VHH binders against q9y6x5. Designs and how they scored, part 111

Target 1, 379 residues: q9y6x5
Amino acid sequence: LPPKLLLVSFDGFRADYLKNYEFPHLQNFIKEGVLVEHVKNVFITKTFPNHYSIVTGLYEESHGIVANSMYDAVTKKHFSDSNDKDPFWWNEAVPIWVTNQLQENRSSAAAMWPGTDVPIHDTISSYFMNYNSSVSFEERLNNITMWLNNSNPPVTFATLYWEEPDASGHKYGPEDKENMSRVLKKIDDLIGDLVQRLKMLGLWENLNVIITSDHGMTQCSQDRLINLDSCIDHSYYTLIDLSPVAAILPKINRTEVYNKLKNCSPHMNVYLKEDIPNRFYYQHNDRIQPIILVADEGWTIVLNESSQKLGDHGYDNSLPSMHPFLAAHGPAFHKGYKHSTINIVDIYPMMCHILGLKPHPNNGTFGHTKCLLVDQWCI

## First folded at step 3 (VHH)

Design u1 (framework vhh_7uia_1)
Fold by ESMFold2-Fast, scan of step 3:
Order: sequence, then C-alpha cells, then structure tokens
Structure u1 (fold): chain B 379 residues (1-379), chain A 121 residues (1-121)
Amino acid sequence: as target 1 above (379 residues)
Amino acid sequence: QLQLVETGGGLVKPGGSLRLSCVVSGFTFSSYAMAWVRQAPGKELEWVSSISGSGGSTYYEDSVKGRFTISTDNAKNTLYLQMSSLKPEDTAVYYCAKDYLGESWTPFDYWGQGTQVTVSS
C-alpha cells in the first residue's frame, strides 16, 4: 500500500499559543506523535509566500510568490490575492502535489491550500475545491476524507487549509487572551473532529498527518504607526505592497526615492534591493521591488490613515512571534518525541521522503527532520 | 464607534434590479478594501464582490459577473452594489464587510445587520 500524507494548516497559529493556552485534543495528537516547537518560516512572513514554501521547499525569491501583492517588472503583470488563478505566478516552482501526480501516477486532493486550484506546469490537484472562505472546516474535511477513501489512482497526498486563528489574530491581537482563548479552543475542537473522523473511517492507523501553520502573529497598536505619506509624495512611486513590508516601485530616480525614505522613521528599515540582508533570502526575483521597507515588530505602515489591525505578521522571520509550530502523527513518525526547531523549507524534503518521491532541487535540509522519522537514525 | 449600515434591499421580480448601499462610520473608508457577502436561508456565507480602497480594482463571484457592479463614494463613506438581472438564487441577506485583500485568505469582518433581498414572482 503506498504511504499517505494529510497536510493541515491553521493560518497564523503562533508557536507561543501552545504554551499559553490549553489544547487537549492537539496534546493527545502530540502525545502519540511528534512536536517541533518552532518552525522558522521564510521572509516575508505572509500567508501565500509561506504556504508555497511549505509545499516547494524553496525561499520566496526562488518560488516566485514573494508577497500577497506583487508586480512583475519583466512582464508588467500585477498579482491580486483575490484573483490569483494565473499560472504565471505559480510556475517558478513545482509543488509537492504536482510531483506526487507526475512521478508515481498517484492522485492529490486539496481543500483550499493556496495554489491548489491553479494548473501549475499544466497539472492541477486531482481533486480540489475552488477557494471560498465561506466553506466550513467540516465540509473541507468531508471532501478530503471522501477522496482519501474513494479514489483511483489512490490519493496519497492531501491538503487542508483553515483561515483561523489568523483572522481573529488580526481582529483582536494575540494579547487579547479572552477572545484568543475562545478562538483557539474552537481550533482544538476542530482538531478533535479531524482525528475522530479519520478513526471512524478507518484511515487513522495508516495515514501520516502533519498539522502546521505558515506564520505567527504580533500585537499592533494605534500608537505604532508609520505614515508613509509623511515621508514621500504619491507622485514619486507606485505602491506594490504596504505593511509591514512595503514594496516601492519608483516613478522617478530610485536614488531620489530612497533618499526621501531612508531616515523617515526610526521604526522601519529602508533597503535598496541589493542591500536587503542576505539572511532573508529575499533579493533574486523580478517580483521583488527596487526599494523594500521593513517595519519593526508591532509597527504598521499606513497611508495618511489609522489602522484597525490589532495583530499582524510579515515581519522579520528571526522573530519568535512570527514562528509557527509543527505536530505530526502516523506510521512515519516517532511517538512522544519533541524537537526544538526546523526551517519551514525543511518540511518539503521530509514529505517527499515519507511519500517516496524524488524532491525537486530545494532549500531544505533533510537532515534537520531525521529525528522525527522512525526509518531514520539521527546523530 | 465602528458601524456599517446596509440599506436598499427588498422584494423584486426575476430580471429586476436593486441598488444596495452601505454607509460606513467610525473609520476612513478609502484605507480599506470593502466587500459584499451574502447568506441565503440555511446556507453558508458566500462572498459576492470586493473593491480595493482606491476603487481601482473590483472582483466578483462567477455567478454575479456581468450582473452586479460594486462601487464606492469615498467622500460619502458609502459602498454600493448595483444588482441587475436578478435571479431567485440571489435571494439572501446581504452584508457589507471590511476586506483584507492583502490577506484575502482570512474571513471578512462583518459589522452590519444586513439587508434582505428577495427575488420571487
């Protein structure tokens, strides 16, 4: 029987939440599986970039989804996250569901994971749902479990995406313990539903399940705003992305725009593209703009207006507040093992190993995840 | 305080037209993308349309493309949905909401009471 893997993402699930709130269902999952306490994600720490890094094992400059809002200087195309079904944006990498379908003649299934409703290298997930935020977790789970049980060729790789706790993290901020407690308890209940559904359908014993996230969340405030309009007039540039990483396309001389921005606020760093820190791996792509502004943690870049966001992400990927966790259970994984840290790009080669797939060239290191796996010897 | 007030719903025959309005108070409208979301009786919330804060970009659910038009009047802090060629399937409570286009994968914030649209002969 070929190995099977279900990859589940709860958007914006900050690793620190595991220490500050109770998760009885997730804790039972971890007790008989593995926990990676921190996953160091890629820069910028946003939804589309990090979800694509999980399934490609590539830094954003390599897979081409460099932000949730993008402009490609070579082709003059604009990326909109509300209408992002142009394969052009996704074709700089090969996600694992495409590899799964092409190498082994297996099926893939997807419930709302970013990119799965797009034909990438002329290959779309065998079973998928068009993105719609109004579709319940229960309906997504029902479709995934139906496809895992009733497919030919067999579904060996399945994904399930859920928008919380990110939406509530933005609305309430991660420091709102009362509201976040309610949201996180609901997520724990959904994890309980997931496990019970898989057990009821006879899938649990032979299925590898990974529960992870793309980023964390940090507290924002009306007292921590950077008004870009106080720095520079709109006539000098085109704004490609705003906050907390602003992508600036100059309409005039790049040096003049840079000089107007570079000392405007003590709470943001202003980089010419070639000066972006090497540790970000955020430089070598035509979709990365000539000037990038990076706000300090908890600071919001605005255009002459207040921000209603009480939480945000996108900040420096060295910040623990930006890190998610990874938990996993199944025949490939040890039971009761805790690991400190992996890189988000390491998830892809680990998943390829579990599925018996040859990974495409990637930025992950298989050795970083060896201690999680029963068929590997770590150290 | 933040408030969204939807108006303009009502009873209309198939093929008819309605214009929905949403008056926004307590925040500066042009700073945010805005959306119309609907819920038919006993069904899930369905996204209908979104508009960017600048008004330069509009997006529509496939079933309403060519029939509905979203627009804003930033000076009046008002979001509009012009609906034409209405079908019984368009029967729902319509809500205006703040949209996170930069994080469109997250659910919309709903603050209005909604306005009922009923399409029947």
Scores: ipSAE 0.000, ipTM 0.182, lowest interface PAE 16.4, mean pLDDT 88

Design u10 (framework vhh_5j56_2)
Fold by ESMFold2-Fast, scan of step 3:
Structure u10 (fold): chain B 379 residues (1-379), chain A 126 residues (1-126)
Amino acid sequence: as target 1 above (379 residues)
Amino acid sequence: QVQLVESGGGLVQPGGSLRLSCVASGFTFSGSDYYAIGWFRQAPGKEREGLSSISGSSGGSTSYSDSVKGRFTISRDNAKNTVYLQMNSLKPEDTAVYYCAASPYGWDTLSEYDYWGQGTQVTVSS
C-alpha cells in the first residue's frame, strides 16, 4: 500500500496561541505525534506566498507568488484576487501534488488549498474543489475523505485549507482574548471532527496527517497608521500592493520616488529592490517591484483613510508573531516528540520523503525535519 | 453526577426502523467538556464496535462506520440535551446491545471514552 499524507492548513494560526489558549483535541493529536513549536515562514508573511512555499519548498522570489497582489513587469499582467485562474502566476514552480501525479501514477485531492484549482504545468489536482469561502469545513472534509477511500489510482496526497483563525485575527486582533478564545475553541473542535472522521473510516492508523499554517498575526491599532498620501502624490507611482508591505511601481524616475518616500515615517523602511535585505530572499523576481516599503510590526500603511484591521500579517519573517506551528501524526512520525523550530520551506522535502517522491530542487533542508521521522536516525 | 441514558430499543422485523435516544444529565452537549458523543454496539460473540459519532461543537460533524453508512443517521438536539441514532433497513446482524458514550477527547478506542450508558437491546427477527 503506498504511503498517504493529508496536509491541513488553518490560515493565520499564530504559534503563541498554543501557549495562551486551551486546545484539548490538538493536544491529544500532538500527544501521539510530533509538535514543531515555531515554523519560520518566508517573506512576505502572506497567505498565497507561504501556502505555495509549503508545497514547493521555495522562497517567494523562486516560486513567483511574491504577494497576494502582484504585477509582472515583463508580461504586463496583474494578479489581484483568489479568482484569478491564469496558470501564468503559478508556473514558476512545481507543487507537490503535480509531482505526486506524474512520478508514480498516483492521484491528488484538494479542498481549497491555494493553487489546487489551477492547471500548473498542464496538471491540475486529480480531485479538487474550486475556491469558495462559503463552503463549510465539514463539506471539505467529506470530499477529502471520500476521495482518500474511493479513488483509482489511489489518492496519496490530499490538502485541506480553512480560512480561520485569519479572518477573525484581522477583525478582532490577537490580543482580544474573549473573541479569539471563541474562534480558537471552534478550530479545536474542527480538529476533533477531523480525527473522529478519519478514525471512523479506518483511515487514522495508516494516514500521515500534518496540521500547520502559513503565518501568524500581530495586533494593529488606529494609533499606528502610516499615511502615504502625506509624503507622495499618486501621480508619481502605481500602487501594486499596500500593507504592511507596499509594492511601488514608479511613473517617474525611481530615485525621485525613493527620495519622496525615504523620510515618510520612522515606522517604515523604504528599499530600492537591490537594497532589500538578503535574509528576506525577496529580490530576484520580475514581480518584485522597484521600491518596497516594509512597515514595522503593528503599523498599517494607508491612503488618507482609517483602517478597520485590528490584526495583520505580512511583516518581517523573523518576528515570532508571524510564525505558525506544525503538528503531525501518523506512521511516518514519532510519538510525543517536540521540536523547537524549522523553516517553512523544509516541509516540502519532508513530505516528498514520506510519499517516496523525488523532490524538485528546493530551498528546504531535509536534515532539519529528520528527527520528526521514525525511519530516520536522529542525532 | 454525569449520566447517559439510552432508550428506543426493542424488537423489530427485518427491513424495519428504530430511533435510539441518548439523554445526558449532569452536563450539556454544547459544553467543551464533552466534545464527541458516539454510538457503539456489542453483538453476541463480538467485541464492541463504533458505529457513528457527532461532535459537541456548534458545527456538529458526523461520522459513520462502513457497516451502517447509508442506513443509520446520527443527529442532535442541544435544547433537549439529546443525541439520536435513526436506524433504517435493519437486518438480523444488527441485533446487539447499543451504547451511547461521551468523550471530551474525540473519537478513539473504548479507553478514550469517559462516560458510558447502560445500553439498550435491539433485536431484529421475524
Scores: ipSAE 0.000, ipTM 0.110, lowest interface PAE 21.9, mean pLDDT 87

Design u11 (framework vhh_5j56_2)
Fold by ESMFold2-Fast, scan of step 3:
Structure u11 (fold): chain B 379 residues (1-379), chain A 126 residues (1-126)
Amino acid sequence: as target 1 above (379 residues)
Amino acid sequence: QVQLVESGGGLVQPGGSLRLSCVASGFTLDYSSYYAIGWFRQAPGKEREGLSSISSTYGGSTSYSDSVKGRFTISRDNAKNTVYLQMNSLKPEDTAVYYCAAGDYVRDSTYPYDYWGQGTQVTVSS
């Protein structure tokens, strides 16, 4: 039977949470598997971009999901969130479930991973759930395990997405230890439920399971706001995305808009597209706007209003607060091994190796994940 | 200071239609807001049920529960700062108080809804 892999994401699970809270179920998972303590995600450190980077191994400028809100200047199309079903946005890359279905007679299954309810290159996940935030973790898990056990051709790649701890991180901020402790205990219980369900169904010993996340979370405040309206009138530009990375489409000369924004706040960097730092790998795509504003960690860009967010992400990907972790268990992985860091784009070629798939050209480096795998020599 | 005001409820026969309106104040339904507007209902003696949502982000993406998908349509008029729920093919089981709620509901920042309107009664009866 071909190898099987379940990829699980808990949105916004900051790596440092593992050091500051107890996770008995996750620690039991790690004890007989592997832990990567920090995963360096791609810029911008947002949900859609990073979830697509995990499954394509590409930087955002290459896979085309460059933000959670986008405008394509060539086609004049707009993208706003998870319910946009237009394949146009997703077609600049080939995600692993498409490769899984096209290279061999295999099926893929998905519980709400970004992009899995969209036909990409005329291929949709064999089994999927349309995005609905009201659907419980248990219902998502029930569907995934049913499809893993009762599919023909067999499901060899499955994904499971959960919105927490991101939602609570935004609402309470990561420094609210009382509320975050409650949320993170609930997540650990869900991990316990996941492992128990897989054991009860006889899947645990032969299934590779990866638990990861797309980004972290940092504390925001009403005392750390950047009011864009104080620097420039709305008549000079169209706003494509706001905070903490604002995407500005000028209605007048680009240089004039840039000059109005350049000195707006000491807590915000203003870049012409060609001046965006090379280390971000965030420049070579028509969906990246002519002017990008990047707020400093913990600062929120607003338009003459207050912000309800006490936590946020999207900031510089060099910040440890933006980093998730990766834990894995299964026949492909060593037991009890800890690794310091990998890049989020490295996950894709590792998963292709586990599944026996030929990866599409990507920005990941297989060598970075070799030490996690039993069939590889660690240097 | 966030306020939501619902209107458009009433009595309708099975198979009929109603359009509910939710007027928002204290935040803007445009590209500068991280709020989403959701429609919920609660029938006597039952728990509150989520039905549909629309994001305040550019383009306004929508979601629907299985119980109303294909029958109900959510839409937004940014100029009026108003969200609508068009309800078609109404059934007696749709009888409930309908609430408009605001919270962070986009995938990236889905919160529990923190701000609620007073509700509008919908009764589907012959």
Scores: ipSAE 0.000, ipTM 0.223, lowest interface PAE 13.2, mean pLDDT 87

Design u12 (framework vhh_5j56_2)
Fold by ESMFold2-Fast, scan of step 3:
Structure u12 (fold): chain B 379 residues (1-379), chain A 127 residues (1-127)
Amino acid sequence: as target 1 above (379 residues)
Amino acid sequence: QVQLVESGGGLVQPGGSLRLSCVASGFTFDTRDYYAIGWFRQAPGKEREGLSSISSGDSGSTSYSDSVKGRFTISRDNAKNTVYLQMNSLKPEDTAVYYCAAGLYGEIWTSAEYDYWGQGTQVTVSS
């Protein structure tokens, strides 16, 4: 009776992979659903920030997950993958699973989505898995589908996260057709498995399913390195995040550090925090450091070492290579509709509408997604 | 638990000198610390004014406001975990409560980014 939504993320799924490779299972999903060809993500174009933007509808400066590695100047706390369980980092926003549990007598379920194994505003997903990359897609899917069918109060919002094609995108680079073809075919097969499982369990016709991603991937090279050690001695600053957006915490006068960095490389922009372009919406948070370095697409910032990465992300969110896609199927969505572009922050108010939830104030615009929905008219 | 304690204030005649001290506890001036020490002052009915700063670690970068440049000198003694403000050629206009503060920036104009403040020491320049 209550509307249900499953939100699936394949990390690092660049939008134009859909044009360069064959996806028979995803294509069948889209044929009877909707496709948004490009999703304009938030800056910086990294995993934790964008996954939290999807479920809050907020820019990074507003939700507080501003990078995968962070330092908070007010509290003197450090954030990394090893300490992401501290609710402090996640409490600047209210994700949709928390709202889902608090507004109605409903449950949420999560298989590895960033933040779902953390109590946020004293509320953790009703059913969840602690993050573990070794857990198979099949095991994540088994848990999600069991919770969707066998829960009281009913699970109405579920999330599923998968690390590919991001891991392979980093290892091989997105231009490695042989290796990426193999990886992307495997992902398409997992989409086929997902659809088949939902059909077998009688969920398919009444469940809304969104398949999306947090960012894309661009080709890197040993010929495109920026050696930060050639610009400034490491004793003058603490490095909070490195590449392709470096977060610099000065140990000396900020202007002196800025002057050492500003002309270091023609392939890197150097910003004092107050000079970060407004279009990034990446300025108004204590976790954004006093100096930010932004590498040009395909350039890697290093500390006097070679980089093993043949692909990377984190770059300017205006770059098409950084854009994911969104596909959706279910009773809320039109069939066979193609839309060009939405903002990643627009996904949250759309999901709130589908679930009948009152959204928290957010940076998304419902009007941008209404053409996807059967209960809305678009012009 | 960062604490800052100012000392060395008092009454002085115009043209005289004073040396203020700021003793820090809860952090050290080494290459691993994030902190700079800034000196600020506030006269009755006036806004707080940044005067000088010195960064932690080996760099020891210093900054001065135009109103005190050439008259005041900031220095540090890492062994004593103390920052000094040597004030020469004092004027009646220098009369204020003087504060030391610790923060991530060496810039005197970013007082909002200084996280820890001392209680202040009174400096009176009379004629």
Scores: ipSAE 0.000, ipTM 0.112, lowest interface PAE 18.8, mean pLDDT 87

Design u13 (framework vhh_5j56_2)
Fold by ESMFold2-Fast, scan of step 3:
Structure u13 (fold): chain B 379 residues (1-379), chain A 127 residues (1-127)
Amino acid sequence: as target 1 above (379 residues)
Amino acid sequence: QVQLVESGGGLVQPGGSLRLSCVASGFTFSGSDYYAIGWFRQAPGKEREGLSSISGSSGGSTSYSDSVKGRFTISRDNAKNTVYLQMNSLKPEDTAVYYCAAKDYSWESGYFPYDYWGQGTQVTVSS
């Protein structure tokens, strides 16, 4: 039987939520599996970029999904929503479900993971759901478990995406203990449902399951706003993305726009594209705009208006508040092992190893995840 | 609190046009109310289908499903607190109840669930 892997994402699950709230189902999962306490994600710390980094092992400048809202200067195309199914945006990399179907006589299945309802390099997951936010976790799980039971050709790689706790993190902020407690208890119950369903269907013992997330969340405030309109008139530029990383396309001379922005706020860094810090790996792509503004943690960039957003992400990827975790269980993984930190790009080569796939060139390092795996020397 | 009311549905001939309106109350399309607004439809015996969205108050982004791209256009009028769906080249298979929905998240494209739903307006395309 070929090895099987289910990759599950709970969007916006900040790593330190595990220390501040009770997760009985997740803790039972970890007890017989592995936990990576922090996953250092890629910059910018946004949903679409990091979800695509998980499945490609590439920095955003390399895989081309550089933001949740983006503009390609060469083709003049705009990307702004989950219903945009233009494969152009996703074709700069080869995600693991494509490799799984092309290298081996295997099938892939997908419930809502970003990019899985789009043909990439003329290949789409054998089984998939068109993105629809109104579809329940239970329906997504029912489809995934049904498809995992398909044996001709076998589904060996499956993905499942859920929008919480990110939506509530934005609405309430991570410091709202009452609302976040309710949301996180519900997520733990969904993890319990997942494990119970897999056990009931006889899938649990032979299935590798990874539970992870794309980023964390930090507290925002109306006391921490940067009004971009106080810096520059909006007639001088086109705004491609706003907060906390603003992507600026100048309508006048780039240096003139830069000079109007560069000293506007002590809580925002302003970069010409070529001056973006190398440590971000966020420079070499036509979808990265000529001027990028990076707000300090907890600061929101606005256009002459207040913000209702109480939590946000997208900030510097060195910030612990931006980090998710990774938990895993299955025949490939040790039992009861805890690891401190990996890079989010390391997940891809680890998953390729588990599935017996040759990884495409990537920015991950297999050595960083070897201690999680039973078939590897940890020394 | 947050309420959405659809209007503009009705009976139309194949190839015809309709404009649906979604009027919001309990929030505004400017200032501090950060919402994305989407249009959805549900035909008898079918699942609910997302068609189009528009995000934010500050000239936000728009998107369309493949089934309606090039035929339907979403727009907003912030002064009237209204989002529109202009539907052109209507086909019998466009017959459905049309819903507008809102999520309190506007400056990111993404996978956030729609929190608030209207009651729906019937569109029937028949000769």
Scores: ipSAE 0.000, ipTM 0.290, lowest interface PAE 11.7, mean pLDDT 87

Design u14 (framework vhh_5j56_2)
Fold by ESMFold2-Fast, scan of step 3:
Structure u14 (fold): chain B 379 residues (1-379), chain A 127 residues (1-127)
Amino acid sequence: as target 1 above (379 residues)
Amino acid sequence: QVQLVESGGGLVQPGGSLRLSCVASEFSGFTLDYYAIGWFRQAPGKEREGLSSISSSGGSYTSYSDSVKGRFTISRDNAKNTVYLQMNSLKPEDTAVYYCAAPEYIWDSGRYTYDYWGQGTQVTVSS
């Protein structure tokens, strides 16, 4: 009987939401499973980079998805949206669904996880849905559970992605308790639906389920804006990404652009690529631009305009507000165990272990997740 | 807060060209520049497909699905609050209702939730 794993992501689910709101369905899931209270994500703390780090175990400089908006200086290609299906962007790493299909001749299934509708190293998820934000959670769940029960070779790895609470976190900000309470209650109800569906189909007792997220969310304000146009003219650079990490491609001398930016605001750090702090692991890739601006938590970089975004992410990965959580249930996991923190890159080697796969070289440390697993010792 | 109106659809023979326009009105704020705009289509009996997007960073960043890359070009004119989709070398498989869409929040979270949708414009490629 091969082991099976379903990996579920609720985009932008800040770890501290678990302490500030009631989640009856998620708490029932955790009672008979495990909870990691904080997952230290990779820099930059954005959706595409962190979702790809979860399934590759690599830092962004190593897997090549370095931002949600990217420019490759060698090939002159631009990446700006989830609609971009060019395999070029994804081919610097091997995600777990590709490994699953190639090592054990097993199938993978995917509902909207970033990269799963793209052939990577000429391998696409065996079953997948093209990205479409209009498709309901119910339809994604129906497809995933159908594929888990009705596949040959068997589906042993499945993914399910949902855009909330990230979209509402941006719109309302994480400190809007009324709106966030409504959104988080709906997510908890979706978790209840997920568990109920798996039980009704006879999958619950033999399936490993991980519920996690890619990043958190912090409160932004019209009172915390950095106007880049006040510091430098548009004619001097091409803007690859804006906020809260601005990626600057100089049109003139790099040192001249850097000098115009370095003292622009006390609320952002300006780095030449080679001076980016080593702890970010954000330097060794052609898609990382020559100058990077990093805004302080809750500050938004703008171009002579207001921002209506009340919440954002992308900030320093040491910030607790940027951290998601991880909860898991199934035959591989202990029951009622709480762990304080793991690195987001540690999820990949743990998942490979559960599935019996040999991981590709990665930046994760299997030892960090041992205490979650019934077949391991915590030493 | 924003209303999108598509135009430029119609009947064209295989190999022909059409230019679709998406005009935005009552945008929140003072410039289209802060809104990412996506073009989508829904063919008869198929799910809605994303085709192309243009980012809110001065129009410098564009993306295309593999099915249209090299044939379709997205561009914008922020002074006219308009985004264009230039469609060349049209195929019968391009027959669909074409929609433009914008997110309610002004800036990119990487995976946009498109909240504002146009009514669509019909493109038929047939001889």
Scores: ipSAE 0.006, ipTM 0.307, lowest interface PAE 10.0, mean pLDDT 87

Design u15 (framework vhh_5j56_2)
Fold by ESMFold2-Fast, scan of step 3:
Structure u15 (fold): chain B 379 residues (1-379), chain A 127 residues (1-127)
Amino acid sequence: as target 1 above (379 residues)
Amino acid sequence: QVQLVESGGGLVQPGGSLRLSCVASGFTFDTRDYYAIGWFRQAPGKEREGLSSISSGDSGSTSYSDSVKGRFTISRDNAKNTVYLQMNSLKPEDTAVYYCAAGTEYSRGWTFEYDYWGQGTQVTVSS
């Protein structure tokens, strides 16, 4: 029987939450599995870009989901929730569920992972749920476990997405110990429910389970605002994305717009597209705008207004506050092993190996994840 | 200062129709070529639900949650700086406070993507 993998994401689960709060169910999962303490995500450190990087092994400039809000200068198309189901945005890469369905005549199942309700290269996840934030974790888990246990061709790759702790991280900020402890305890209870459900259905011993996230969260403040309107008039540019990475499409000469922005705030870096640091791997795509503004950690770019966010993400991917973790359990993984750091793009070739799939060309390095796997020589 | 002001709420009979308006002040849709306006609702004791959004992009580029698809229609009037939600075939389950929100990052009704919120307008569907 082919190997099976369930990939679970808790959006916005900052790595150091594991050190500052108690997770009895997650700790039991890790005790009999593996933990990667930090996952270095891709820039920009946002939901859609990083979720697509996990399942493609590609930097954002390569897979084309370069932000949660995008403009493509060649086609003149805009990306928002209104356009998120247009295959155009997703077709610059081949996600693992498409590869899983095409290489081995296997099925994939999805509970709301970004992209899974979109036909990508004319292939949609075999089983999927259309996105709806009102659908409980329990209902998502019920569907995923039913599909894992009763499908032909067999479901060998399944995904499960949950919006917390990201929503609460934005609302309360990650340093609100009282509210965050309540939210994180609920997540730990959901992990306990997940494990119990898999055990009751006879799936636990033979299923590989990865629990991870797309990014972390940092504390914001009304005392840390960058007012873009004090730098430049609205008539000079089109705003594609605002904060903490602003995407600027000039309506006048690019150099004139750049000159108005470059010295406006000591808490914001202003880049011409060709000057974006190579380490970001955020340059070679038509959806990356001619001028990019990057706010310093905890600073919010605004248009003559206050931000209501007490927490945010999107910042420099070298920041530990932006890093999630990865935990895994199953026949492919060692028991009780802890690893320091991997890159988020490394998850894809590791998952391909577990499933016996040939990966598409990608930016991950399989060697970085070898120490997690029982069938590999770690060195 | 950016403000979003909702209007058009009230009491309506089951099966009836209602049109909500959201007027933006402190900015204009013309100065924010790529911005999303969304409609959300929250009933007492329940989680906030995303219903619909409209962007500054392609005309008619709209999104709807499954619970309202086919019954609710979102539209905009850029000259009036206003976004509308036309609600048809209203059910008692539609009773909630309805909120207008504006932001640059809207992801399928994920409310954490919106930076500015209106005060809300009460919609009650009852006999």
Scores: ipSAE 0.000, ipTM 0.278, lowest interface PAE 14.8, mean pLDDT 87

